# Designs tried in a protein design chat: VH-VL binders against f1miw6. Part 13

Target 1, 251 residues: f1miw6
Amino acid sequence: MPHFAKPLLRNIITRNLFNSIKKKQCLQYLQTLRTLQYDGFTTVYFGETDIPESLVTGEDFSDGYYMPTPTWCVVHAGGSQGWVPWKYRMFLRDELCIKQEDNLFFEFCDVVKKAYGKCAIVVKERRRQDATRPKEGKETEAQAHVPSVVNLTSVTCCPEVAKSYGHKLLTLPSPYNYLNPLDSAWSSLKWFIINNRKEFCLQSVDGVYSYQYILFSDLISKGIERINLSKWRTITTKVRRWENYYLGKLS

## First folded at step 20 (VH-VL)

Design j4
Fold by ESMFold2, fold request of step 21:
Structure j4 (fold): chain C 251 residues (1-251), chain A 119 residues (1-119), chain B 110 residues (1-110)
Amino acid sequence: as target 1 above (251 residues)
Amino acid sequence: EVQLVESGGGLVQPGRSLRLSCTASGFTFSDYWMSWVRQAPGKGLEWVGYIYSGGSTYYAASVKGRFTISRDDSKSIAYLQMNSLKTEDTAVYYCARLSYPTDAYFDLWGQGTLVTVSS
Amino acid sequence: DIVMTQSPSSLSASVGDRVTITCQASQDIRYFLAWYQQKPGKAPKRLIYDASNLETGVPSRFSASGSGTDYTFTISSLQPEDIATYYCQQYDSLPYSGLTFGGGTKVEIK
């Protein structure tokens, strides 16, 4: 009997089971989130994004020697109320690989409690049971188009810490990233960087040479400021329409 | 063309039952959440309940346990089954469509059908 | 259910006057609030959604604002065709919040 019929059937069955499991996880997440919102919890999306150095400089290393590029990690939070009134953090990705800042989540929980009271803190899913030991083979491969550092969670988000401040910690299922308004905020920040990085350069000339310095902290700060309450409201409304769609279809 | 038409209203005695129908035309009924809203004579609007496109239902506290909303997507009809009727249930009953993509403000209303509960 | 307290219950104003209607929610509804106009014998017509967005074809004399628990609806210059009852309606934390209306405000011309 031809093999092509058996592999196609197995793929269809496997995809259906995966979709069913993820749809149930999505429905459970949405029901929990909406219950907490009804119970007076303020929803806050806590997360991180990576800003590779090439995005800031505009330089392209794709055709040169294999060369690792530094990546900065920006940690912030927001929701329908705008950015949390909390000092965002920037870390080098290599520094985070060495040591994560655990006290950061304590500070964050205290700040949002004082600002909003009890919060539903949403973070994107990370597979804890599958992440007990990273694959060693990936650590030895490098290419000019692939940075030498990997994406890591910048902080440990402990549910018991959140609970001690009266918050609830929720995990957003991984295939539903469009249910996270913070992802849209990160995209807006990255577009701001691309379109405005030259305006944050200092030029100096000392005869034969000119020097260019990038005010990276000011660039990031201005980019975050440009995502105002009105833009957060637009982003949150789009996410809410997706949430309602899945609630209507899956319940 | 795009419309909702309610039917089944009338006079009924307290404690009895009545079933309202809402016939939809001109749009893909199965994509939308549907709701019932009532208005007692000379009074304001009161939300009664709604039904998701997937079939789950939710009700106002004033009617929960007595009223049941259902839908038949093959016929493009929404229903309101009203049991154990009380005189305070006397109202014009509107069928309404909730906006698409699913947000919960009302973008299409029927003409309403009067239900009078009296003995 | 989230209780919507709307005020005033009625008002009378002259053509050209500024009219203000308020709604207060019993809990934070963020900005998920709509305003409706209902003329006698007619079904309601939505004028404003998401607290401040005008529906297509609604005259610019209508406006609204608010967030959290406090919301305001304004007619900047009252016209004779604006005689109606106006309602606010919340649609926050579905399905648990319900779709509750304020008590209504009857607007008349003196």
Scores: ipSAE 0.543, ipTM 0.796, lowest interface PAE 2.4, mean pLDDT 81
Fold by OpenDDE, look of step 20:
Structure j4 (fold): chain C 251 residues (1-251), chain A 119 residues (1-119), chain B 110 residues (1-110)
Amino acid sequence: as target 1 above (251 residues)
Amino acid sequence: EVQLVESGGGLVQPGRSLRLSCTASGFTFSDYWMSWVRQAPGKGLEWVGYIYSGGSTYYAASVKGRFTISRDDSKSIAYLQMNSLKTEDTAVYYCARLSYPTDAYFDLWGQGTLVTVSS
Amino acid sequence: DIVMTQSPSSLSASVGDRVTITCQASQDIRYFLAWYQQKPGKAPKRLIYDASNLETGVPSRFSASGSGTDYTFTISSLQPEDIATYYCQQYDSLPYSGLTFGGGTKVEIK
C-alpha cells in the first residue's frame, strides 16, 4: 500500500518548487492562512478532480490508440471537519466548456457560512496556459495580483462573492498543490474506483466494463463516503505538518 | 441493530409546545445528518427539517420559526422542539437518517410518533 | 423550491401487471432522486436511489429511470405485497430548496 503514494507525490513536486518567487508565494499563502485561522476562520478546501472514463471502465490504452474518453469532473470541498455538508457536483468535462454554473460558488459560500461561519476558502491556482506570451512590458512591482477571479474548470470562484458571505478566498500556489488535502482525498477516490469498479458493472466485454451514468454516480458517491472524518483528520494533520515545516523553513 | 426510535408524541392543544425525541442505536450517530419528516393523516410525506452532523439546521417554510431541531451526540438523540403548534401540524412524525456526506436520501427511518393537535 | 409532481395519485392494477409511476421536477435535478415504498401503517422504505440504483435486497421487479426533470418508477410484475404508497424525493438544491417529496402514488390491487 505505501508504494502508490510515492509516485503521486513525485509527480506533484515539479522541479519548479525551487523557484524563489514560488517559495515566497507559498510563504505568503501560509502566513495568511494561519492568520485567518487565528482570527477564527474555518479552513475549507474547495476543488475539483477529473475522472476519466477509462479509470472507471478499466480500458487499457497502452497500445497507443488514445481514444479520447469522456472525462467527468467532480467538485467538492472538505477540511478538518471532513467533507463540507454540501452536495458534490459532477459534470461531464466536455459540457463544462459550454455551461459554467454561475451560481455554484454562491451556493457553496452560503452553505459553508451556515455550517462553519466565516471561512478561509482555499482553491488551487489554475495554470493559465496562455501566459506564454512574454509581454515585454515594464518591471512594475509584482504587487501580488490577487487574481480577481479564480476559475476552476467547472466553477468560477470570485473573491468578492466570498467576501460578501464573510469568507476569504485563498489561492494555493500551483507547485504546492500537495498542501491541499483534497488531493489526497481525490487519490483515495480514484483508488476506490479502480478497485471497486467491477462491483458497479452493468456489462463487461473482453474485460472492459461498461457503466451507465447512474452507476457511475453511485461509484463516486460510495468512494467519497469512504473518506470519513477519521481519514480527513489524518490527511489534514499531514498537511498541517508540511505547512509548519515550510513556515519554519521559509521564514 | 441499526435503528431509530421516536418518542414524545401525544395529544396537545393549539398554541402549546411539544418535544419529540429520536434515539439512535447501532451506528455512529455523530457522523450522520438527522431529519424529521411528517405525514398528516391520509396525506403524503412532508420534510420538516434536518440537522447536520456539525449542528447546522434547516427547516421547511411551514415550520420555520416554530420548530427547532437539535442533537445530543453523546446520547445519540435527535430532538424536535415544536412550539406554537397548529392543527395543521397533526401528523405522524418520523425521525430519519440522511446519507452523508454525499447524499441526502433517507436511508433509515423510525416507526414514527403521532402528534395530534386538537382543541 | 423544487416541486415534484408525481402521477398518478392512485392506481389499481391486477397481479402481474406492469405499473408505471412518473415524477416530474420543476427543474433539472440531475438524477438526485429516490423512490420510497410505504406500506400501510409503516415507515417508508427506500427502494431506489440516484434515479435508478436499486437498494440491496429489493426485488428486481422494481426499477427506475429518468434524467433531467422526468423520472419513472416501474414495477414489472405487480405482486400482492407491493400494495403501498410510493413517493419520489429529490435533494438537488439542498439546502436552498430543502428536501421535496412527490405527492405519492397509492398502488392497489384489483
Scores: ipSAE 0.005, ipTM 0.506, lowest interface PAE 10.6, mean pLDDT 84
Fold by ESMFold2, fold request of step 21:
Structure j4 (fold): chain C 251 residues (1-251), chain A 119 residues (1-119), chain B 110 residues (1-110)
Amino acid sequence: as target 1 above (251 residues)
Amino acid sequence: EVQLVESGGGLVQPGRSLRLSCTASGFTFSDYWMSWVRQAPGKGLEWVGYIYSGGSTYYAASVKGRFTISRDDSKSIAYLQMNSLKTEDTAVYYCARLSYPTDAYFDLWGQGTLVTVSS
Amino acid sequence: DIVMTQSPSSLSASVGDRVTITCQASQDIRYFLAWYQQKPGKAPKRLIYDASNLETGVPSRFSASGSGTDYTFTISSLQPEDIATYYCQQYDSLPYSGLTFGGGTKVEIK
């Protein structure tokens, strides 16, 4: 009896069960989200993006002996109401080892409570943690557990902190990134940076040499400002069309 | 050519049952969410329920437990089974298509079929 | 079910008048609201979707605005062919919200 025939059938069955589990997780997420919306929770998407310094400068570090470029992490939140009225945060990612700022999420929960009342706070599932440390045993068992806190790489999102403000913390399943309107907002910001970085440069002369300075804070602020309520509604409407599609398909 | 045609309306006694049919043509019926909306004589529009393309159904509180929506995608027909009819169910019943995949607003209506529930 | 309170229930205005109809939702429906026109003996016709987007072919005298719980529909200059009943309809938190209509506003010419 060839051993290969049995492993092939096991692999096919395992893969089909994994796909079924992820579809079930997507449906459960959508049903929970829509239930919370119906119960009067305001939806806010909380997340982060990385902006490599090379994106800002335009320098090419593709290959060779070039130094690794520093990466900035931007943390913000938004939804169908536009950006949350909360000061976005920027961190130099190379300075972040493993420690995170617990007080930041506490402040965020207070701000959105005052602005919107009770919120459904949506964060992306942390794919990097699952990818780097798969659970032992079967592939389906490794995909089931959700940790007691939901971590972005720079911020700890504690469900108990959210609950203490009357919020609910939701995790968006990792294969369904197109259900996160914040990802589209981040793409728009990065495109603004690419197309406008030259206009945020100053030149200064020090005797025989000239220097260029990038007004990085102004560039980011203007990029965020350009993603106004109308653009947020366009983005959230497109995400909602995908949500409706999956609700109709999977229900 | 794109149209919805309701049938099965008529006079029925309270407590009895009636089944309405909605025949669709000119579009891919299986891709769309379908809904029933009613309008009592001289009154406003009242949503009755809808059915997803995948078959799940949802109903207004006024009819939940008494009415059942179903679909036959092979025939392009939506059904409304109305049980335990009451006089307040007297209305013109519209079959309507929702604007899939954009959202759940109505982009196609039938002409309606009158259901009269009277002793 | 989300309750949609539409006002007024009826109105009478002269040709050329500005007409305003309001809908108030019992909870935040963000901007997921459509407006319909129903002429006697006919099925409803959608004029506006997503609170403010005018359907193709609908005259520019029709407009709408609003967000959250409060929505407004306006006919900038009433015409004789605008005699109809107008309805708002929410489609916010599907499937649980349902597809609730306002009570309707009957518009007539004086």
Scores: ipSAE 0.654, ipTM 0.841, lowest interface PAE 1.6, mean pLDDT 82

